# VHH binders against q9m2c9: the designs that were tried, part 18

Target 1, 358 residues: q9m2c9
Amino acid sequence: MACIVEDPQRAGQSNETQIALISGVPDDISKSCLARVPREYHMAMKCVSRRWRDFVCSDEMCDYRNEFNLAESWIYALCRDISGGVFLHMLNPFSSRRSWKRINDYPYIPMREGMGFAVLGKRLFVLGGCGWLEDATDEIYCYDAAMNTWFDVVPPLSTKRCYFACETLDGKIIAIGGLGLNPNAKRTWDIYDPLTRTCKSCSDVNIVPEMEDSFVMDGRIYIRGGVGGSSTAVYSASSGIWERMDDDMASGWRGPAVVVAGDLYVLDQTFGAKLTMWCKDTRMWIHIGKLSQLVMKQPCRLVSIGNSIFVIGKDCSTVVIDVENVRKNKMNGVMVCSSIPKTWDDDIDVISCKSVAI

## First folded at step 3 (VHH)

Design a26 (framework vhh_7nfr_2)
Fold by ESMFold2-Fast, scan of step 3:
Structure a26 (fold): chain B 358 residues (1-358), chain A 122 residues (1-122)
Amino acid sequence: as target 1 above (358 residues)
Amino acid sequence: QVQLQESGGGLVQPGGSLRLSCAASGFTFSNYAMSWVRQAPGEGREWVSSISGSGGSTYYADSVKGRFTIARDNVKNTLYLLMDSLKSDDTAVYYCARGTYEWGDSYAFDIWGQGTQVTVSS
C-alpha cells in the first residue's frame, strides 16, 4: 500500500522552490535512476519521501520504464471469498519466491456474480455484476496498481449489467451485452473512455445476449455466448461493425482463450485440459499439448506474459507454459515449465485474471 | 493544512449561466490536476470535468460538453467551472477535488472541498 502520512506540500513555504528528489543530483538524472529500480521495491520507495512517492506513482515513472523497456508485468486475480466478499490477489512472476499475495485495501467490493474485469495502463477495473437477491449493477471500482489504492469516485456504466463481455480496445473499456432488469441490456454495449470518463451506449441486433467468454485480437473483440456457447460474434470498435466469426475458428473455442504474440490459444477443457492454437495461415487448430498437472481445479483462467501462458486454477494453483519452448520441443511431450502452488484456503475462487505492466 | 473552498453556487433559471470558483491553499496548486465532481439529490457522485496542472489538457463528461468550461489560474491558486445553458438536470452539490480521472495522474482524488449547491429551477 502507499504511504499514508500526508502533510501540506508547501507548509510554511512562501515561494515555489521544491526539494530535490536526491540531494546534489539533478531531478532528470534522479528520475532515470529511480525508474530503473525493480518493481518489487517500489512500495519501499514510496516510504522514502512524498516526492519519491509522487514520482513512483506517476505516469512519468511508467513512461520512463516503458521507454527503457523496464516494465514488469504482474498478475492480478479477482477472487471471490465465500466468507467475506471480493479481493485482489497478486503474483510477481519475476520473484524467486513466486507466491500469490492478498491485497488488503479499501473499499470492500460486494460479492457479485458476472462481474467484468479490465485493465487500462496501470489501472484495474471491476464493473457491473449481480447478487442472488440483487439486481444487476452499474457500479465500477478502480484499483491503481502503481499507487496500490482504490479510486474514491468512478463514473458508473450507462446500463446495469452482469454476465457480459468486458474487454479493453484502443484505450477504452467495452462492456457488451449481459443480463439485467432492463431487457435492452442484452443488445447494448457501453464504450467507457477513461480519458473523458464518459460512457457511450450503443445497440445492435447482432449482439449475443448471454456472454460466456471473449478476447481481443487484431483490433477486434471476439465474443462467445448463447445457449451452450454456440453463438459467436466479432466487434470492431474502430469501425463499429459487427461480423460473423470464422466457423472453423469458432468450432475450436471450447474453453478459456488468451492471445500470445498475436496468436490465439484456447485451453480445451472438453476431455481433460488440452492447449490448442489457431493457425491464421492454414485456418486450422494445432494441438500444442496437455497439462502435465491434471489436478488443477476448473474453470481455469489464462494470462499471457511474453511467450508464457499462466494457467490459473479456480483455487489459484498455477502452471506456467512457455508456448515458444513447447512449439519447438513438442515432440518431447513437455508443456509445463514451472508451477506455483496455492497458498491459502480452498474457500477462495478465482473470478478473472489480468496482467498489469509497471 | 491542505484546503479547498468552493463558492459561486446558487439558484439559477434554466438556460442561465453560473461561475463556480475553488480557492486552494496549503499546497503547490500548479503541481496538481484538479476536478469538479457533482452529486444530485438521490444520485451517486458524478465526475464533471478535469484540468491538468499546467492547464494544457481539459476533460469533460459527455453530459456537459459544449456547455461547461473548466479553467484555472495558477497565480491565484483558483479553479473555475463556467457553466452555460444550465438544465434542471445540472442541479447538484458541486465539489472541488484535487486529482483527475485522466489516466496518468498519480494523485487520484485525495482532497475534497465542502461543496457548493447549484439549483436550476424556475
Scores: ipSAE 0.000, ipTM 0.155, lowest interface PAE 19.1, mean pLDDT 77

Design a27 (framework vhh_7nfr_2)
Fold by ESMFold2-Fast, scan of step 3:
Structure a27 (fold): chain B 358 residues (1-358), chain A 122 residues (1-122)
Amino acid sequence: as target 1 above (358 residues)
Amino acid sequence: QVQLQESGGGLVQPGGSLRLSCAASGFTFSDYAMSWVRQAPGEGREWVSSISGSGGSTYYADSVKGRFTIARDNVKNTLYLLMDSLKSDDTAVYYCARSTYEWGDSYAFDIWGQGTQVTVSS
């Protein structure tokens, strides 16, 4: 675990381990109570005692919160500022006043293009990439959202990659294709598991070299890439094989994609900006609504929380779209939009966005 | 003042051996897991090896397993890395680091040494 753990040799020697989590309450009841506290107070809870801190950062806390269906997804945006510095912005969508705040724990992450951004459990991963004066890298950076700390050392990818598809599936990070000095990288994928210290490399001739976008839906990784974004491919985790994407489905993938409660949404930017949804039952794209291009600052990144799509543009200016009505009525929908302002005045670019559930 | 200071680096021919040392001061050495981390020219930091506070558990990167041995002397507050069968790919600055968090082979360190250069060339 990411949290500071007592030396096993010293655990039995410390009288502090005999102190109840909550005076007069059995520890199992106390843990159930602590697990129900909203995520926004977890930092304060870590300051109460070492035992509270250890529990809040533990897998046990995560297990209780998942069992109680209390896990909260917060949004993390990987950004770069005017100076080229790379950092994280964080948004709590459950706060009554939703606002972005910067995480000021700053590792030096080199400025690179084509980096992957993935989430695994409580941790965010920045993978690969290339620079103007350097080839593709296998380096990985990891941020622990429960500890609020970057790891200094993280095991690398098996293959140096940039402009690749990067998704989390079945508890592992899957890095597919991309460019690099090694010409074989474009036809391979890595299955990366940092906890078990295993990295498996696979290959397939149908993998497109340069990736533009990807998403996970129904245990499958959908990829778009190649010249003009015209090539698509689907990886099926259960079968381990590469499949052809439905042509009608692929034809509507004309902008950033996000999956909300098992349904694919695309922000179609071809002739203006409009949100569309792929209806699995009818195998047709349905129009949800138009968005003002003057409000949305390109390029946009999408992430979903519950029944909402967060459209995160340049400077972290955000448009929130509630699609609950679309989920209930697959044939028609109404968009309910709101906005979240950027908290910083500095010009920043948003590289990628992910949600982390705690 | 908490301090880590490495020594023992130098120029070695391929197939040679080196012994790196790290002198720790300003804290209870046996309370902390210690690690060796290297950084090759133009590359990021690569974890090499770790040892638990008691010395009872040791861990190695796949690239150095069977060639390197990590050890510690808690009486002398010193960490060691014994490097055998050195290859050109082992050329790097080697850092001694105090470990505060561990998750698999991922580490968070709060104190770093200055580093010692190891060059493997003919």
Scores: ipSAE 0.335, ipTM 0.679, lowest interface PAE 2.6, mean pLDDT 81

Design a28 (framework vhh_7nfr_2)
Fold by ESMFold2-Fast, scan of step 3:
Structure a28 (fold): chain B 358 residues (1-358), chain A 122 residues (1-122)
Amino acid sequence: as target 1 above (358 residues)
Amino acid sequence: QVQLQESGGGLVQPGGSLRLSCAASGFTFDDYAMSWVRQAPGEGREWVSSISGSGGSTYYADSVKGRFTIARDNVKNTLYLLMDSLKSDDTAVYYCARSTYEWGDSYAFDIWGQGTQVTVSS
């Protein structure tokens, strides 16, 4: 598939003789310099010239920043306001004054139940779902975080799904199970490649129709669903098959899950709110600490960045937990918390949260 | 100032042909890639075809390849879609759009026309 990008409109003649990114500097060195600029300045860089904008928005720059460990993960929250409008809020966790910022560029996205949410590279995907007057859909919406814009046309899923698991693995989006008019949605999973639209559907007896939660850890996809949320399974990328999940591990999966630097954390909301970690070495759940429910509006979403867990409440109020001591020593440590307040006046609800690295 | 105006839609029998036109005004037409996008009742937007600013490169969705031809006249500032061997599945509102970004089969557009209805039915 080719990339088709045309020059932006201009008032009068721009400097058409200038072809270098930076005057007097070879393009390879210029690109290296531009790619090392912190993400917070990327918007300003887009205003310098068309060539700078093209490079800053390119997959080339994103790939370079990832290769040289320069990429910064920012949090994107998909929100609904009281009028039913769907939009994104964004949080830069590296800013000295952490605050949520609304992104005002959004299409009309129908409000659907059981939508999937996935991130692939610099792009955020909203997939599937169902409505009161609409059965499951195959529609996909995609936001490009470097361009700061939504695509107007995105190839659909091969199977209409709602209440399914949605994860990224090996550069592809995997949609697992769920409900829909097509019986094949039951106990099936599709591998979706947004660049080629190639879909492969497989089935497995361990996949339940209705999914509640999922996560990726160590090249494996874990799913939970079914009656009471007690049915679990794990996909091994190396073997290509779905297997039974460790029963002890599964018994502790009693709330939203997140993987922090290779370790599984679960916010157990069964009675109060307590953060727990699965210790791979001992095969036991470790209690990390209790969180005050007075600040958190359920349902909470979890996002990890580095050694921190961001607990995002339904109203976007956020608690940040540093779990580095537990990861390093696998012993009881002091749980370090900070908070990020809700900064807007309107009532909103968070639908899903993801981090996008650029 | 910047406008796209479609025409040429209508009712045709299966196997028939139609020629859609899109008149562009208010911008330098040959500086931009142009696309046709359709939307069937109850469905999402589907990309149909794109053409580069010079007209040297054309791209088609698999569902229309071999049946549709995209063309442009940079002197007249007009985009065309020639549709042959029409099928009931081609029934949709067809929009011309100015292309700003492509990634795989995902497209971003900054200017859209009002659309023209194509109905393929007996």
Scores: ipSAE 0.414, ipTM 0.726, lowest interface PAE 2.0, mean pLDDT 80

Design a29 (framework vhh_7nfr_2)
Fold by ESMFold2-Fast, scan of step 3:
Structure a29 (fold): chain B 358 residues (1-358), chain A 122 residues (1-122)
Amino acid sequence: as target 1 above (358 residues)
Amino acid sequence: QVQLQESGGGLVQPGGSLRLSCAASGFTFSNYAMSWVRQAPGEGREWVSSISGSGGSTYYADSVKGRFTIARDNVKNTLYLLMDSLKSDDTAVYYCARSTYEWGDSWAFDIWGQGTQVTVSS
């Protein structure tokens, strides 16, 4: 059984607990009203009082918003700048003025290559990685998108890893393969359980060393890695085993992948940038559309929200593709695109992108 | 079985020093943040200090900053609290606790030791 002890940095709030959230309104009604405020105003609400801040940051508010379908998915890009700083950019796709904004809350995350980036609930996790003067690490950094702050302490991975696959499945973060000081890291995976905050390590011969890409679809984790990105494998959660990926499906996996409403999309970067979709019914890749390599700087990252794919370029310039017609009719449609300009920082590199619903 | 066992408590004069130890068993020690929590006679539990699993981050209550140092040895599965410049108000039972973050501004603890008594008296 867990016991909660008040953080001394917030101890001064305890004597204020008896004061109502909203004068003349019962707390249960006040909470319902606060929970219905659009996400863009949540930062301003946190400035009203410590009691409002505590509620806005709480699981109670998050659960309410999820239950009543009020949650908004925003995009977070993990970026590196020219000075070697690692930071987050955020995009609110629901805003009338869609623009990337840098998150000013630090701590400094060490500049590392091959880091994992995962989302679970309202939290973003940065895992592992290595540097020129630093071997692979097991460190995890956690950002809470409701609090707009980084956690001070997070349990580490069981195995030090870089250039590994990092996915969320069944409420857990799964870190697969990669490179580390221990040669066995190449064929292991760590399962991080946020409810127990434990990390379990497993091993399998189908896990190749250096990972290039991964995705989750239909309760399965797909990985691609090895020399030239030619080695693939799939993990079935229901069977608990690693299998070989269908060769026809694997042959079309030539760039970043994203799943939209149960369908796999890949941005084929072999000659230019071409969006393709895996058609489960026909077991063939179909061409959706082409993006200009001159405008969309590679490597690109993909994030889905609803029926839209956000193609995020290296400089954070973003193209939005609506795939509703393709998904519904399983045919090549006219691709509807809009764009969001790059950030004010000219020399930034997008490392990874995820959406977080609050 | 998951277990935490404290040692090193005792009677010490004001201005003195003590080193508390906590031996952990039954879990992968390096995967968890660890904390020291104290309880003075007739008072509630008070968080004292925490250390991340790797040992790279440490946290202290304002009342002990500059006087106490938390440390860990992941090879020996042992947590330490080095207490300098002890005051009479440091008198308490000190508990070792396995720590989790409660997805917010609070520490959560799921495993507790039996505690070790520290008495600061002249």
Scores: ipSAE 0.000, ipTM 0.113, lowest interface PAE 20.9, mean pLDDT 77

Design a3 (framework vhh_7nfr_2)
Fold by ESMFold2-Fast, scan of step 3:
Structure a3 (fold): chain B 358 residues (1-358), chain A 122 residues (1-122)
Amino acid sequence: as target 1 above (358 residues)
Amino acid sequence: QVQLQESGGGLVQPGGSLRLSCAASGFTFSNYAMSWVRQAPGEGREWVSSISGSGGSTYYADSVKGRFTIARDNVKNTLYLLMDSLKSDDTAVYYCARSTYEWGDLYAFDIWGQGTQVTVSS
């Protein structure tokens, strides 16, 4: 259940007068014990008492879990159904019963084209986009994965945008380019920081107006866009300037991209689905393996957790690829994979996917 | 019963002042940060101001900084918004909200009042 939705029968004034998290146990020991509970049971813990709920939802809980090296990355898929609204599906990849679960539809988020989807810490952000009755919007929606709830108040973007690059870097969301009512927006970028409300809008002629894909690697944001996806550009956070992308690297960027353990992987969807890896040392693309179109419904989305790539099909059917084994023992050999079935509702389409560690 | 009740809204001329009040009941008021959120006709909700449980920290939207003051009385379980130099753009329904979580300018609210109308017009 959502952390901000108070159950009147469970939430009593007496809960707020409790002295200890666990009767007869000091709070620091209690917090240490609670932090060790697997993430899948955190929702049940929120139902025990208000003090447990407050701790489970807190940054302190995340600090304990990080200290104990217990943080778990779960996958969140931004989906649409036949109604046209958007909602989140969630997957715990460490569960013995790995299955997609729907998250409540509050607030009602209208389906827009070219929306940004970004992760900042334990929070998911849905930004911008355009619709048939609406030019580009500046609206932002935020979901907190630890609280399992949407924020009611989220500051908007400074500039209305759709079909823009949306990435997280250095604790901020960077929205680059795209289309909007303001003609200047198409060659600008905004740095969005909800913590400080900083909004820095800059411009550069190397920014392509319409973005198709982007990824973050080695402190840089790589973007692909323009007519037929033929234009690429790289933003360097350390220098604050735009650089040219390696032409050999750019030539292999023919589908969704993901970074695993510092290496770039691309699912080349030109003829079927072929997973490739960019080898930095040789400056060449390496063939990893092929995925059957009978197994995966295109277009696919990629998410990395540890040394695994989760290939998520349009219907949420998922294939898990262990790239550590391929990289260390069987480079260009047999691809190791497992599968997770699609959702029960066949009318659900995946728009974007991200992982969130708690 | 957990409840928030706003009052003090009304019609005021541009440049005028209003004081909004929010009476809280059914919970330990001093344990919660409180916020004011407004909604203009045909627009989405806009966060205006927040105050920590102790009253030691206050936060304001850029559009109201220097003009509005948020305050609370934990003995009376009452939240206030003192609004000076009112503009036509301040016309909205003003809601009192209890915050269960804050991170920068992101707020999760679990309890909302019914709202009080503020109209700034000549």
Scores: ipSAE 0.050, ipTM 0.512, lowest interface PAE 6.3, mean pLDDT 80

Design a30 (framework vhh_7nfr_2)
Fold by ESMFold2-Fast, scan of step 3:
Structure a30 (fold): chain B 358 residues (1-358), chain A 122 residues (1-122)
Amino acid sequence: as target 1 above (358 residues)
Amino acid sequence: QVQLQESGGGLVQPGGSLRLSCAASGFTFSNYAMSWVRQAPGEGREWVSSISGSGGSTYYADSVKGRFTIARDNVKNTLYLLMDSLKSDDTAVYYCARSTYEWGDSFAFDIWGQGTQVTVSS
């Protein structure tokens, strides 16, 4: 299936023609109907006509689905196999079969340590990293989840980085700190805009070298790094200023973090696996429950979809935790769990996980 | 058989000019946007310029804007890159490519030419 050719300065725009999208139906009504079709059928829709394909792959379709709360978040796991090959696994959490599927048609992606993994709209980015025989890189790989296509050419980062914080905020990818060929990179951050190739580099004493973890909450990027993960900092994109993290909040950040409906959850992996939540009102950590180490291979990655936390083990085995009752009843914590089996690939390791809404 | 064949590369002095050509065959040339992509020694691929199927829209990387001109002849199924005021940093293998998907300066291609070497040195 051939990909749609788009104008580089008008990405996501379609040219309306005199031929109707659906015979006998105005295009605005037709688009409303097409936008309500579940994401699992979008590949079939792209086979109906060029105009349907153009609409399904467009930013217009994505914006329409977001406006009417129709967008579905699917999980993408960046994995490596025993040969060191890098690839994506994809999970549709709304499917009745709920199984991981390998994305097979991808370019060769070198296996690197300390790579960034970010999502911007319908696109996945793999950034930077280093190897045993190579210094930090500025290379970027990009996958468009609506087109189901990798880009062959992607503008690089302005700074070579590995083991850095990588988050999306205000329509941009923000790469913070890490190690690189430039010794000054340890206290810098770059704002990468893939539409304009704009990279703004700044520096700040509060940026810690070699990042371990990060998350976005309330328009801020929270980062943790340094010896034993004891150094924290908060970046506000709206002000461009670095802030101090609440000490009580920082003290409970002892594992992978995820934000669900504006609340911070952390899987404390220090002694077993315990899910905890930061209560903003009381400024205290609440223990939600414990996960069996027999079911989950550490290190785990966390992804949130709606009111659920997907705990993805090293082997891609997944536990789904419904935290809606925790959010509704702050005084009572109850974990409701279900599971998704590991992939048919036996010797894989999950590097990073993100959700992409379409 | 879909293919692209570049020509016109060579050695040129700084400040000089070169004209690259790309002969396309096996597809309806006017239905596709076309691009020039270069790869310098030891570097990754860099997008240089793109032109729409009709030739009505042209786009350039900031590094070549004002110095390079992309053009096409849909009757002769040929893509051109006119390079003026060449610099040592323009030294690279230049590839002609058929664009299938574009977003900002990110490109997906399904057909690539063999490449033509451009060397800018004294």
Scores: ipSAE 0.430, ipTM 0.750, lowest interface PAE 2.1, mean pLDDT 81

Design a31 (framework vhh_7nfr_2)
Fold by ESMFold2-Fast, scan of step 3:
Structure a31 (fold): chain B 358 residues (1-358), chain A 122 residues (1-122)
Amino acid sequence: as target 1 above (358 residues)
Amino acid sequence: QVQLQESGGGLVQPGGSLRLSCAASGFTFSNYAMSWVRQAPGEGREWVSSISGSGGSTYYADSVKGRFTIARDNVKNTLYLLMDSLKSDDTAVYYCARSTYEWGDSYAFDYWGQGTQVTVSS
């Protein structure tokens, strides 16, 4: 069409991209207003303008929401279907209609066993794993829950691992033990920092070779592994050393574990299903309540939000247990609410679940 | 309107060299970081290299460091990948991609080219 003459000397060229978030409103006030919008509307906000999208997806948005105590924890389930496809389901537990939604995004995550699943801030990480025809991998996949997109490029783990413990502590992902071509990997741990690509690799004889479960409590990583889940170990972040787990505490770790308000809960799957809590003061397990095997579709994964435990089973069938009364009064006050099982596809396995606060 | 078109792929012998080009149109090329991503048959996508909008910063996968060079010509709106000392493991479809989101050394892309086949064999 028309020839356009470029004018590189046009005054104010460097400032032409700066526009107000809300016309007639200073940006600092606009940002505080936008930060107060409930998380469910953030997708719509991203469609208003590029500058709104940039702010909604920024760390600054998260800082405002945290400052205003507005952050909402949503649950993300890493799932596998019968074809071996790996994908995420998401649940907004504060929605009036609690329903799991599949995240339809383009990256194909290969079918792997023993993958790690971790959260750093607003980002979800899928790490490592192995296949029937491949050894352990160092590949990492990252989903940004504020952007609602997968990164196409993510720095790898320093050590190829599968069936390892994977936890977040002090703004870093800690990958502990597991299996790989390097036989020494089973007695090592790596501290992965995705911002700097730095990795510190150490080893200790107290690390169990093959991990089954782990949790973080009071600045420590507790792991269970080995044949039949019979071995335990504890990593202390403050001392940087490995410690022995309390034998009485370890004896009650007979199923999925979750920490709620600093207290350890375990869904004990021995002869039925019952929720138990470790009492630090008495050093004894207390019985909270029983769950019907007709409602729970094993294997189950646990996630906590506030004073609630979400028990997520096969096909993302979910029960919600409110433990607030138990925590305050040490009484049996369990509220159980179940969701309707997913109707999409049969045989959806839940690999791991995490909450992401935005 | 955004378009990315790769060219320069082909069959080459091990130890040989190739120069890939990506012609960009429909956006202000110099405002975006650009990347090369490859995919071998039956494998997942593997990031190869990235270059900042100005060309002042370049990044490489460990598997290609010292062998590949990423470059750009912001006047011609063209991205390049200069591949030296090619190995059979470099056989893949090479895609040009525009970066829309960066966090540390992690990148998300909003536009991809159609790809150009590179085959390294005797």
Scores: ipSAE 0.320, ipTM 0.628, lowest interface PAE 2.8, mean pLDDT 80

Design a32 (framework vhh_7nfr_2)
Fold by ESMFold2-Fast, scan of step 3:
Structure a32 (fold): chain B 358 residues (1-358), chain A 122 residues (1-122)
Amino acid sequence: as target 1 above (358 residues)
Amino acid sequence: QVQLQESGGGLVQPGGSLRLSCAASGFTFSNYAMSWVRQAPGEGREWVSSISGSGGSTYYEDSVKGRFTIARDNVKNTLYLLMDSLKSDDTAVYYCARSTYEWGDSYAFDIWGQGTQVTVSS
């Protein structure tokens, strides 16, 4: 699917669809050339012509960039400001001007607690949540990172949810559990597919209604919830079955989790901030290092890009940890590879973070 | 100036029919896909139907398929929604909108009408 209007008739009414993308160059070669342009210039490319805009925003562009190993993962932080407004901050970690930039193209999204934040391809989804005098909602907001625009209408969730697990697997968003007026009704999960209009809802007695954290590893969704985070469960998307999590693995899950190169990392925020890794071979937690509480504002959020963990503080102050060096035991006592300063807006709070590859 | 104005809403009994109209001005109407979007009390916006610029392609939300018909008159610059077999669940404010970006059933619009109220009640 393309990020430009899906109506072929509208696109066909442009005179630019009758001319070459690049004068004197076949379109296949032109597309190969355009696909190699770094992501930071894609916004400028969309201003050259309608045909360039259509290609830059297309799934075809994404396919070329993936084939050429050119896709760039940028970080998007869902934030709130002092007025309770919700917006996105964006970070290009590969830019020489590494700094957070505010995205503010949409009328204010209502401030809700327990919202889900998920990524499908080029698109960011904000799902559910509860508000002041509002119980859980089924509303979804969607931002397209290639188009740099919000959708005005997005199909809702099948079930109104807040404080639920929200993960992406096999091209679908899976929303698990959460709170509502009927606790028993919240022991369900929805498989949300906005492209095919498919939504499947099931229920299982192993689902904890109140979710605190989740992560995806090896085709499974791991969830933690309940009082003190003592209840865990594992969902296998391929088989649709629920399993209990390894107790030793679960005992070390005491903060935000992220998966890097197939390995689970947890930032234990119980007494300070300590990065740990689950070793699958030995079935033991390995201490990697600690971060100063004076540098990072808690709660922190974790995002992985390649072999790096981005630790994003409440104020968007960011610490980048290269875990390839850690795994190779070549850190020389240095855990932090670099830092990125907070935004100039001191009154923002980070709610959630995800990366989007284009 | 670009503008969309809806009309034709009102109170109707279950099983009844209504015809909504949307008058477009300030742009070349036939060059744009047009959509109907509704918002029920206490709910978010829901896409109802879309029609291509030529009128050759039409799309419907599953719950209205077979009951609603979207149409356009490019000479009169007018969009229509013909609603048959109305149900209480169809009660909403109906908006016409000019679609600029579509992906599956997700839509982005750059121009909105003011909306017209449809109430289905005995």
Scores: ipSAE 0.406, ipTM 0.738, lowest interface PAE 2.2, mean pLDDT 81

